# Designs tried in a protein design chat: miniprotein binders against q9sl92. Part 4

Target 1, 330 residues: q9sl92
Amino acid sequence: AMESDASCSLVLCGKSSVETEVAKGLKNKNSLKLPDNTKVSLILESEAKNLVKDDDNSFNLSLFMNSIITHRFGRFLIWSPRLSSTHDVVSHNFSELPVGSVCVTDIQFKGRGRTKNVWESPKGCLMYSFTLEMEDGRVVPLIQYVVSLAVTEAVKDVCDKKGLPYIDVKIKWPNDLYVNGLKVGGILCTSTYRSKKFNVSVGVGLNVDNGQPTTCLNAVLKGMAPESNLLKREEILGAFFHKFEKFFDLFMDQGFKSLEELYYRTWLHSEQRVIVEDKVEDQVVQNVVTIQGLTSSGYLLAVGDDNQMYELHPDGNSFDFFKGLVRRKI

## First folded at step 21 (miniprotein)

Design r2
Fold by OpenDDE base, fold request of step 24:
Structure r2 (fold): chain B 330 residues (1-330), chain A 118 residues (1-118)
Amino acid sequence: as target 1 above (330 residues)
Amino acid sequence: SPDQIRELADQLRELVDEFQRAVENGDMDRVRELFLEIFYLAYQILDLARQLMREAWEKGDPELYKEARELMRIAYELIDLAFDFLRAIRQGDLDRAQEILQDMRELADRLEELVQES
């Protein structure tokens, strides 16, 4: 059975003339590549009018682009109706894309998760990845928390602007998003050091309209406001970049400490009791600790029943990070 | 509650006056601290507004809905002004910084007006 050479179509969209000229340049050079050498077809938004069938379920490029008033993020958009990974698009082409470029897809079939798990997103998920640059490698691990916070605040921002009851999206450390105890999203950050900077690729998945396998934002919204207009993926993505730009600027100026209070109000782990494993003389000893916050390095900070402070490290083997934590005295 | 909104208005005025003093003294460390205080004050207003909005939907109360909407506007405007203030200070645009402080005072007045209408 010939695996059909289904060329991946990438629609390039720019907010302004600057980003539009970048899109033309990329198309003319055919410079965008996928890691698996899948044949890529580059199409400008102006040419794509025939590809976007009036499928009410396709990401509305114009709606998103008209909402964007950011200076650095989300001004250059790559859209595809179906991708293996938005993260692979932005990370593999990092040097060819403006910093802050975003890739969005309606269907992601080989999405990257933290545990190398393949995330398949059906229609109704907001699946995107974007790029940023950082100079201090010590704070690069903290960017995932800024992103998680910006996603939670973006969902609330869309509700607030619409005069809707807010959806309380919570953070499960380190990078999962929950509503009413159910997973609705997740964040992946990867970085490479190049040209004296950390090139960071950020992937986000958020279930907006698909009630399976857990729940979605619009199902939660319908429970609170049955006759309300639903949240759109484009609105959430626009709100995300507006929140993220502000939070990123604050993070870069004053550090993550400036956002910690807001993060701790949003996460699930305030005063949480967790079991951690210690290796003592080749024996595994279980201890209970209480989560207090994050360390400056972005690990869980916890207190033992001995009143000693501990930094909690993932063992790297557990799928659930809370089941594979090792404590270190600090 | 009306009392909570009044307290938030009073706190905003106090913080704006402290910002004025910090700018006049060139105390950039204090300006950064006060920014965070205003930022989190705006989130306190926003959290209150979000609670009222939920209650408005649960009860079907149109007056509570209007109050929640106005508090949300004030909170978002305050956040925008706070970031614009930091930008003005970083640029050395003290005139713009003073204008923003006045705009923040007007937001405190709008909070008090909302208490009087309730």
Scores: ipSAE 0.857, ipTM 0.942, lowest interface PAE 0.5, mean pLDDT 90
Fold by ESMFold2, look of step 21:
Structure r2 (fold): chain B 330 residues (1-330), chain A 118 residues (1-118)
Amino acid sequence: as target 1 above (330 residues)
Amino acid sequence: SPDQIRELADQLRELVDEFQRAVENGDMDRVRELFLEIFYLAYQILDLARQLMREAWEKGDPELYKEARELMRIAYELIDLAFDFLRAIRQGDLDRAQEILQDMRELADRLEELVQES
């Protein structure tokens, strides 16, 4: 059957003249590409006014860009009303884009989750991907936890600044975001090693104002503050980059230990008791363990009542933290 | 509670005094430790403010709302000042570092004023 989603338009927007000059260069060279034969049309922000109709549900480029006071992240924006994957845009074009560039879309239909399942994002979801560089491969896996923390704090920051009750977004290890027992978002990090540096691409999906899935941030907020103004995707993204840039600086300077206590305050698993089920010589063995935190490598650390240490890996196990059971995955 | 806010103000003043001494002694390891202590003190203030804001909305209490808003402003200013202080020290800009320490002391005064208005 014919692939109906094989083309897209990418609108390029820079915070300052430096980023705007980069955008012009990219358009002149037509240098951005995607892996799935998608035809790409590059459009400068100045040209997009004739091609993009004003409506209340489109990502507001100027609102976001006017909010940005960061020095590195979020200063170069790529937007499309509809994309297969924001992650593919920034990862496939890493060397052509300023580090810290962000791609945002209103609708995504081929995004990737942790298990390579597609992440579909309806309109109203904040769906974005951005880039960074790191040199130490041993700490690259920890970046997803810094991002998760920055997302949860950004949501609270926007509520705080508006004088609203906070939305208690919790982190479900390794990279899911939850409110009131329902998933509202997720984080995906990928990296490649080139020229003695790790090129890291980070994807984030967050249910801000979408009618699907069952809940979103604005639905939760209406339950707490019915007469309040709703949260905007642009405000959360701006707050995210402001928080992330500070947290990233601290992480790179003093390690994840510097953020660890703040991370565990928003984490679902602190001192959670679970049953780890394993197969030993054709027998099922069950051990009761207490979740302690993250290992230095970013895996789940648990300790059994027998004082035996367990390092739990996301791809080797099936996790049901709400029922307290961990089983071999597949 | 008034007692919690007074304790936070006292802790902030003590930490600022320790910052001053660490800078005067050139003790950069201590400066890094104190940064984290102030960073997490700011989040203690913010956590209190967030709980009070939620309570204010649940009860429809405008005085509690005002208290929560002021605590939030203090916490966010303190976070920003802590990062600015660390940057100033790394750049060797001691005049800016001293200005930031004074601004932190003023935040402790604002916490104290909030207790007196209760």
Scores: ipSAE 0.795, ipTM 0.922, lowest interface PAE 0.7, mean pLDDT 85
Fold by ESMFold2, fold request of step 24:
Structure r2 (fold): chain B 330 residues (1-330), chain A 118 residues (1-118)
Amino acid sequence: as target 1 above (330 residues)
Amino acid sequence: SPDQIRELADQLRELVDEFQRAVENGDMDRVRELFLEIFYLAYQILDLARQLMREAWEKGDPELYKEARELMRIAYELIDLAFDFLRAIRQGDLDRAQEILQDMRELADRLEELVQES
């Protein structure tokens, strides 16, 4: 589906009777919308055997749901074999969906509408978005770090469960995921404020079994454990929600500080020396600072040669947040 | 790494004893601190297990593989017990909290068994 009037089928799946009743209500009222003119057809999992394939190419709904033991997150799932954005599904329908609902797709596409040329993601990517609520806007930006940490631990948890060597997924601030110097994924968080709460939508893309654009988890695994069973998107997603729910509870109870030690073990920037741009008189001067961690606002904390502490900000003119950093003394 | 496993077992026993005393004293701030110490101890065990698993695969060593798998099971059980403990305390279920502390002591015993077998 390529044009502005394309059709979209969304398969609804609940963990228990509570979520299944919600799914039936949504279908009967045809309550979910997408931006633009995309027509939406809602299908219950029980009705969807033609779309639900029992192979590695299609997301296995029952495999995922049988694995879920969470109390809040991942208990209501929306799946489509193709759609333009899992993030749009959960964010534009936030109030209609149980908080913690997840949308997953096999392929994301971006069409320009006026041409038949459509970009599609490679098959094998785990692409999902889910929702949560928070009340304190000052800590909302930190949720992206909790999510990225949970993704890295979920990958390791699946390897552990299978008796395989772990894949050392690292975090490149603010929300890129790397293995062996190559990007394997990323996180996007958006929020809106409504009824005294922040409605937070989180999107994640993770290269599980795709050969492009760079590398994927299964390629790394084959290098360490030839002939091993490959990682499945369903396993990683289930492990993600198990880990995220624990980390989210800890984050909400004791703040990001409770997770910082684990986060700094996983990110790429401990003791990293970076170049910042300072203005001396009316000239730009480059200086070097050493990254120490994150500030309470979620920016980089660094120390200069003068032993002063700085908060580092991107200049907004680069796709790479580490190019053109500007420091502010704190 | 028998010395490393012994140190982890000793730390776990010490933390469980401190947990027990903090609960008996009603010291909830200390309970939260000890939770975090146990949480990170479990990740230390898991880190060791993960390194041993990589070594087991590199060497094709089935005994090292079995040791790594047991350490992983202990670490994951400890993480689950730690969160279950907080849940029990939050619900005021002190009998359940006490059962969980005993289960943690049994995990320390399992760590000691790995040291004695090597």
Scores: ipSAE 0.818, ipTM 0.928, lowest interface PAE 0.7, mean pLDDT 86
Fold by OpenDDE base, look of step 21:
Structure r2 (fold): chain B 330 residues (1-330), chain A 118 residues (1-118)
Amino acid sequence: as target 1 above (330 residues)
Amino acid sequence: SPDQIRELADQLRELVDEFQRAVENGDMDRVRELFLEIFYLAYQILDLARQLMREAWEKGDPELYKEARELMRIAYELIDLAFDFLRAIRQGDLDRAQEILQDMRELADRLEELVQES
């Protein structure tokens, strides 16, 4: 059966008149493109109200847009009921979109992961990508940690505001999100250098409502608070941009050091003993080190039993970052 | 515990007084340091509130729930004020900065009120 060339529908939403005029301009020019030459249909939010069936499971554009009080992030939204990748939408259209634009989808069928792993995101996942600009290339690698932290704090913020027991989302270095030892999300950052700036595309996947394949936030919440209202994807995304804007401003002003303590409270790796491989005289030697934190470059900092400090580098071959770590003396 | 909340209130007052001195002296490096101290103090309040909220849910304790909610509000307001303070200072709006310091003192008073009600 020829999968019919179903045009990808992109609904364009603006927080204010400024972003709404951008949406109109993009529609009129038909300027948004996908990398695979998929036919794109651009629809304004005002026109989409007639097209979006009240499917209780679709991302509520109005709920999200009404929650946004940020200055830079999440003010221009692209939504689609189904996308290959939100990351492809923002990264390929970076120059056409306002900085801080976000693309959200209900279903992502070719999600980009760090590895060749296709993140199939079933319905109930919060799948989004957004854009930011950075000038200092040295700190671009650290943005993924700021994003990870902002996601964890966004989930807690939604719980706190609802008067719910907080869901303890933890960071598995470098960019995975865990609850109760199970993966519930992940972050992908990509960057391109253009016009003297780093154009950073940030992709986030978070399992909110789908209990498969591991768990979701709402399954964890039901375990702690059975009679509670469930977390909404829109609420988490709104809270994310509010947290991220603050953390990004702090990060740009005072560096990642200002967020390190909060990051270390949130990650899984405090005092973790890890086996690392050293190459000594062409022999592979395994050593045990204790994770102490992050280096200024964003690698794992660890101490050996010799009290020497080491920077841990992923070998690039291991799917489990902790199984393929090589230490370098620093 | 009530003693922990009192200690957090006292620490907040001390930090606000140090902020005022740093602003008066034009010590922007100290302002940045004190911002981080306030920021992390707010997270200490928030962590306590989150613990109490969990306990409130586990025990079904409505008074503990109410206390946790108020501590959460104070912590979030303190975070917002801390960021607003930095913005005011960056803009050279010293009047707004002084208003924010007063608002932070009021948050310390609200923390003490919680101790008296407990």
Scores: ipSAE 0.847, ipTM 0.938, lowest interface PAE 0.6, mean pLDDT 90

Design r2
Fold by ESMFold2, fold request of step 24:
Structure r2 (fold): chain B 330 residues (1-330), chain A 118 residues (1-118)
Amino acid sequence: as target 1 above (330 residues)
Amino acid sequence: SPDQIRELADQLRELVDEFQRAVENGDMDRVRELFLEIFYLAYQILDLARQLMREAWEKGDPELYKEARELMRIAYELIDLAFDFLRAIRQGDLDRAQEILQDMRELADRLEELVQES
């Protein structure tokens, strides 16, 4: 529909009896809310048969949950065939949900009210959001890099498990995922501070099996292994939580520095030379710099041919790494 | 190459011996450092396996495929053992920690056996 007031059904699924009892409690109290007056119906997985389409292209809840061996993340799942935002589900209901809960949808669309502009992500895209807590605000901005790395490794892990050639998903700083020069995904992190903790919500979109908009992982895989079985969204999500939980534990114990070498192997910017343009008084000044890595705060660190250090910020610069140009925004 | 796999096996054995000494000395900072060395050693093994898997698919080589799969299995087991070791140490479970170190030594033996099976 074209209306933003459409009702939605949220299917609740738990890994174990503990999470299943949480799901029952939420359903009995009708405890989950969405912004924009969207009406919410909560459905237990056991009751969800009427949401299965004949084409069998819906996210497979049992396949995902059978793959989960994590202790913290991905053990409570919320699914809907269509949502305006998986991120809103987990962020606006953070205190009602177990930390580490994940919301997944088959199709995500824009829904803010009556407009003629309706935007959808097609089926085959892995669209999910999940939650975590952190206490140290200094490192909260770095979580997006841990997530990005875990996504790239999860894709490789699924290929490895299936005996397939790996897909070389690369990170374009700060939060984009690329393969063969085409965007295949992105990461969104938001946080709020409550009760001496940061409530962090993480959204991920990954083009697994959608034919549009650019390319997808299965298209790349067909080029390398044309007779192989294709990747499933459920497999990638399970591998993501398995990998992310390990990386998150390491990140929390030893900082992002423990993951930096693996991250720099995966990003697009190692030793990349770019031209930094800036305005000094009324003149444009250009400096050629070489990207060195990330600062402790998560910005780009570069060094110029003049041996000066540069810190490049995503919200204060325009970035075109494919043209080798970084510009200050007006 | 066979020489590369032998070197990785030797490095793993050396790191496991250093782990055991660090635990015996109560040197927890050293344990964390050694964890990272083993973690990245496992990714070196995994990177080699991934390169061999791509080559196996490109050439249609089933023996190379089998070798790549075994290296992948070893690398993933090593990653899991490294994280299990940290957990055992945090819990003060030294018997479990010693069992895990022995399992890591067995993985080094399996790396060496893979070279000899070629």
Scores: ipSAE 0.806, ipTM 0.926, lowest interface PAE 0.7, mean pLDDT 84
Fold by OpenDDE base, look of step 22:
Structure r2 (fold): chain B 330 residues (1-330), chain A 118 residues (1-118)
Amino acid sequence: as target 1 above (330 residues)
Amino acid sequence: SPDQIRELADQLRELVDEFQRAVENGDMDRVRELFLEIFYLAYQILDLARQLMREAWEKGDPELYKEARELMRIAYELIDLAFDFLRAIRQGDLDRAQEILQDMRELADRLEELVQES
């Protein structure tokens, strides 16, 4: 039996007539491709009524699109019930998609993580990737922090608007999201330089309703408010784009410094003591430093017991970012 | 606490008055600084509101819930006004900027009202 290579269905949604015409154009040209040459079927939202069963915990396109009031981000949506990677969709088709386009899936089976880690998303995970453009390559590494911050604030925003106790999503530098000491999310940024701009693809994974492999937001919420309505992926994604657009505009106008205080309130590393390894004359010397913040380049800033400031660099050898740090005097 | 909310209201009024002066003087650098101060003040209000909301849920206190909801509204409105103010200034719409400053003063009054009801 030839396993019929299951065609990947991509549902194209536009917030306005502009994005809707883009969707029609993409469909008519059949221009969207996957890196692995998987057969892609492009479907307009208006045609997709038969793909979304009402009883399925599928991503509610209408709920999300009705929430979007942003000017640049999240106005063009690609949804699929199952994808290899949302990140591959947006990154491979970057030139065909409006800037700020988002790809969402219910199930991701070959999701890209940092390094060699595959991010698999079970049902109930919010997996999305979106595009943005940046001109200054020096600040491109900082966008992951803006994204991380926007995710944490989006979760709180949804809780606040619903009158729920906030879920304290914390940032584990550089790009992990934690609740109660458990990893619930992660951010991946990739960039390509094209046409004098950095084409940035941002991937986010967030455990909203999936109890495995760690915990999820709704499990934490049930612990604080057992009778509460659960958080929806659509609500969080909508809130994310609203927060992200504001934070991105502030970041582009005033730099990451404008967001640092909010970032430091949200991260796990305030006054954290870490051991750094220096190689001195073929000997490994361990030094203790105290994390103070981020450098302008987006590395950890730390102070030594000598009161010298240091930039901490990953050695690239440790899976634990905090075990494989080398200090550099600044 | 009521005292913390009053202090936040006073700080908001002071910042709005400084914004007014910065606009009148055309000091755009000071406008950007004051924006950040208001932005972080709004987050301070929001953090307090989030604490009260947790406490309201833990205790089952409907009055504390209402207070937390009002503080949240004020904080979110203040954030929106702060961004709208920057937009108005960038557009050269000084009339809109003045309206927004007045709206921010009204938020300070709403904070004080909340202290009096508590």
Scores: ipSAE 0.848, ipTM 0.937, lowest interface PAE 0.6, mean pLDDT 90
Fold by ESMFold2, look of step 22:
Parts: sequence; structure tokens; C-alpha cells
Structure r2 (fold): chain B 330 residues (1-330), chain A 118 residues (1-118)
Amino acid sequence: as target 1 above (330 residues)
Amino acid sequence: SPDQIRELADQLRELVDEFQRAVENGDMDRVRELFLEIFYLAYQILDLARQLMREAWEKGDPELYKEARELMRIAYELIDLAFDFLRAIRQGDLDRAQEILQDMRELADRLEELVQES
């Protein structure tokens, strides 16, 4: 692989002295890596305090950390103004970072775009990734749904705190977030098994205040409450970790069933009829099923017109998961 | 709405009484069940508050806005108290657990005050 002569600065910020000492250790060893061979420069938050601009376009580290009251998640932050992937930062450095660490960036790109130029996401998106551990592989696929629920509730929590009408963020299975029929975000979960535990890395993108999306949360808020103060990325992220930590503890203690009613209230698919394609005698036959919920493995549970229960799986041939579903009798 | 709030207050008081009995009996499975009942009761209060908040903004109704805000505060406090109760029980801090149950009863009183003010 060709070496990149680009550089990337990662600012390290801890909630308490414990996390600050971890940050100092990481800086002294220069131990964080990126998969694209980008040179990494580690900077302590204390070294950069007087570099904030008046326009306040950068993620506000102090605002976020002041909001954090969690015991586990969000207490160690990595920030950069530009990154190729926040998810790569936490996943490739999982063993070096405290579990629950979060990486945030103002602009995320994926290398060369469709014309060999760098494709940059607009500012105003909340782009973050964080880590967790689990022991039971059977429930690891369900964590993405806990995260989705926590995002939707965090947005409502911020509106509630401000005395504003809530923004009804809905979940489109498996990992998309929608408002008023338009996509505003998505979730990506990956895991590896190591030392008898699953190392899980979660990435989230959410259109909070971007000027160029189909829509964003602040555009919706202006339509409902035009004189109100706008939502800040830092407030939503803080509310997310507060809500997620509680939901995660409940999920780990009592399973997804404990959150199921709240989840189905928030997703788009209750009683939804969908067309699935079956292969019968070398022919493709279309059948209709009605969505009932999620299976214990994290796929869609549906009932057919034959009153049989099915698990629905994507076939991998379509960008829309609902266009390529195949069913398996349970 | 007043009838709904009275029902929620009555349910909360009953659940707190059942929490007290479950702790006295050492029945941790029952404590977990009651936690879920409290958790979803808090979300029923929050859902009502969110509906009233949207209505208050649509109508420009300041009294409805105040009612929605108080219901939101009660719901969020109840969620936090429920999780704090589980933590206190896990730590064996029975004095803190009893204090939390008392705080939950005060939230039921606040719900009833909203009905009397209507």
C-alpha cells in the first residue's frame, strides 16, 4: 500500500483525571493508528484550549464533557476536524482505548470519491463512533437496535429539556433513521471476538445542522418552532450517552424484550405488509408477509397469509433491504 | 386528561407499595418486574407530556405548556429514580433504597396536584 504524506491531528479529552492520564500515556507513546497509513499527531485537550474560533463551527469539547454524567460511556473523547472514518479510529485502536471511548469528527470522508477527488460530508452532521464489550454472541446483533432507539430518544430528550415540540425520528430497519419520510442518519455496528468477549464498535451519523442534506433536525425544528434555539451536536451526543447507558444496562440485564415495546413504537414497520420472493421449481414467486417484530437473532419476524411464522433476510442484491427480502420458516 | 393523570398517580402509588414488599421479601425477580412496570409507566407519563407539549405549541396555550413541562419533569425524575433504586439495591444500600421509594411517592403527589389545579 502506498504511504500517504497527509497528516491527521487527534485531540484527546477526558472527563476526569483518570481519563486524562490515559490520554497522556497515549500521547507519550504515540500509539494510535489509522488503517490508511496517515501520520497521526496526538494533542491533549489542555494544549489546545485557546485555539477555538468565534464562529464555533468545531465540535465543542467542553460543552460535551460538561453534559456527561455517565459512569462508563462517553468519558474519553477523540476529536479531529477531519477524518476518513471515526469508526476506524475506535475499532483499530480498541485495545488501546478505554471501553466506551468516543471519536467525533466535524467532516468525514472515505478517500477518493466518484471522480478521484476527496468526498467530504458537510459540516453540521453529528459523526461519531464508540466502543463497548459483550459476552453473549447471540444478542450482539441486537445492539444496533438499542443504539437506534437511544438516538431517537436522545433527540426527543433534548427537545423536552428545551420545552420544544419533539422531533419524531423514526427507525427504518435495519439501521436507518428517518424524519418526515427523509433519511437523517444511520448506524453501523461491527464486532470481533477476542479473549472470550465481543469487542463492538458502533458508528452513527445524524444530520443535525447540515446545509446540504435532504433534511436535518434543525430544519424540522424551524418548521415547528421558528424562534427557538437550534439543537447542538454536543447536546444530542451527551443525551445519547445518558440514554444509551441506561438502555444498555437494561438490555444486558433483562434482554431486548425489556425495550421491545418502546422500539416498536418508534420503528416504521408495525403491521407492514411486504413482498418477498421465493424460489419454487426454478421460478421466482412473490408472496406477501406481515411484519410482527424482530426475531431473537435480530432479523425481521413476519407472518405469512398461511399463518406460518418466518424470519426475513436481505438477499444482498438491493440497496433497499425491503426489496430483496427472502423468508425462512421458523 | 385529568382522569388519565389520576390513574397514573394511583398506579405509581400501587407499584411503589409493591416495590416495598418485594424488597422486604428479598424477591429480586419481582423487583426487576416492578422496575419494568415503573419504567413503562414513566414513558406513559412522558408520552402524554409530549402530546400536550405539541398541542401547547399548536394552540399557543401557556397553561397547557406549563402542565406538559411539569409532567415531563415528573417522568424524567421517575426514570432516574427507578434506575437509582436498582443501583441502591445492588450496593446493599437499603437506606438509600427507602429514600428513593419516598421520592417516588412524592412524584405521585405532584401528579395529583396537577389534577387539583385543573
Scores: ipSAE 0.805, ipTM 0.921, lowest interface PAE 0.7, mean pLDDT 85
Fold by OpenDDE base, fold request of step 24:
Structure r2 (fold): chain B 330 residues (1-330), chain A 118 residues (1-118)
Amino acid sequence: as target 1 above (330 residues)
Amino acid sequence: SPDQIRELADQLRELVDEFQRAVENGDMDRVRELFLEIFYLAYQILDLARQLMREAWEKGDPELYKEARELMRIAYELIDLAFDFLRAIRQGDLDRAQEILQDMRELADRLEELVQES
């Protein structure tokens, strides 16, 4: 039985004539590839109108593209109804795509998490990855915080525009998003050094409309908003790129310090007491420290009961970073 | 509260006047500092608006809802103007920068109008 290698369809969409010509060029060259050698079919948005079944739950390309007024981010879109990973699409094709290109999927079945964690994203999640370039490698680790902040502000922006009470999306360091103590999303950043720049691929997962496995954003609005006024993935993604472009410009001009106050208002860790494990003479000693903020390198800054400042590092053994912290004296 | 909105309006006017002086003096370091002050003032307005919006929904108060919506508009417009100002300065377009400062003063007037209606 010939297993019909189900070709992955990638719909290419451009905001303007410039990005549309890039889309045509990519299609004509058939230049986009997946790392698993899955057969890729490139389709232009203009051709896809016949392929997008009236499945009311597919990502609305026109709705998103009409909302985008950014200069650098989200102007070139790749959409697929089903992908292994949006992150693999943008990272593997980084040199072929305009900087700031975004890949979105309705269903992600092999999404990359931190370490070896595979994220499965059911229908109703906003799963996207986009590209950016950075020159200073020292601040590349901080981009995940800028992204996390932009996601939290994007969700609030959509609520504000709809006249809804804001959903208080909080940041769990380093890259998780929480609502009412439940995980609703996460960020993954990867980078490669090429041509004197860091090529950064940013993956975001946000549960917008699927109540499983934890909760979703629209579950918080349940009973407040009619179904027609619930948060849409396209609205959040549009708001995200508008927030992110501003925050990225501020970050690149004035550093992450300019965003720290807003970050600390949004994170879960203000004055949090955490247990850290120290190795003293082959014995594990537990100490308690109080989180004060972030270091300039993007680690947790904490104070001990001895009034000494410490940088907290993940031990690399724990899935929950807060269960595997090691302190280093500053 | 009306007093909080009035204080925010006064702070905005003071910051715009400081921006005017910093631009006239060519003090780009002060311009960057004042940008952050305006940026965080806009977020303070937005946080107040978001609190009022929650309260409006909890109480079913349509007037508080309108106030919250107007404060949100002012905060978002102020954020956009702040970034447009930085762009104008980077481009050397001082005329556009002065126009934006005037638009920010008009936002302070709109904040005061809300205090009078409350």
Scores: ipSAE 0.853, ipTM 0.940, lowest interface PAE 0.6, mean pLDDT 90

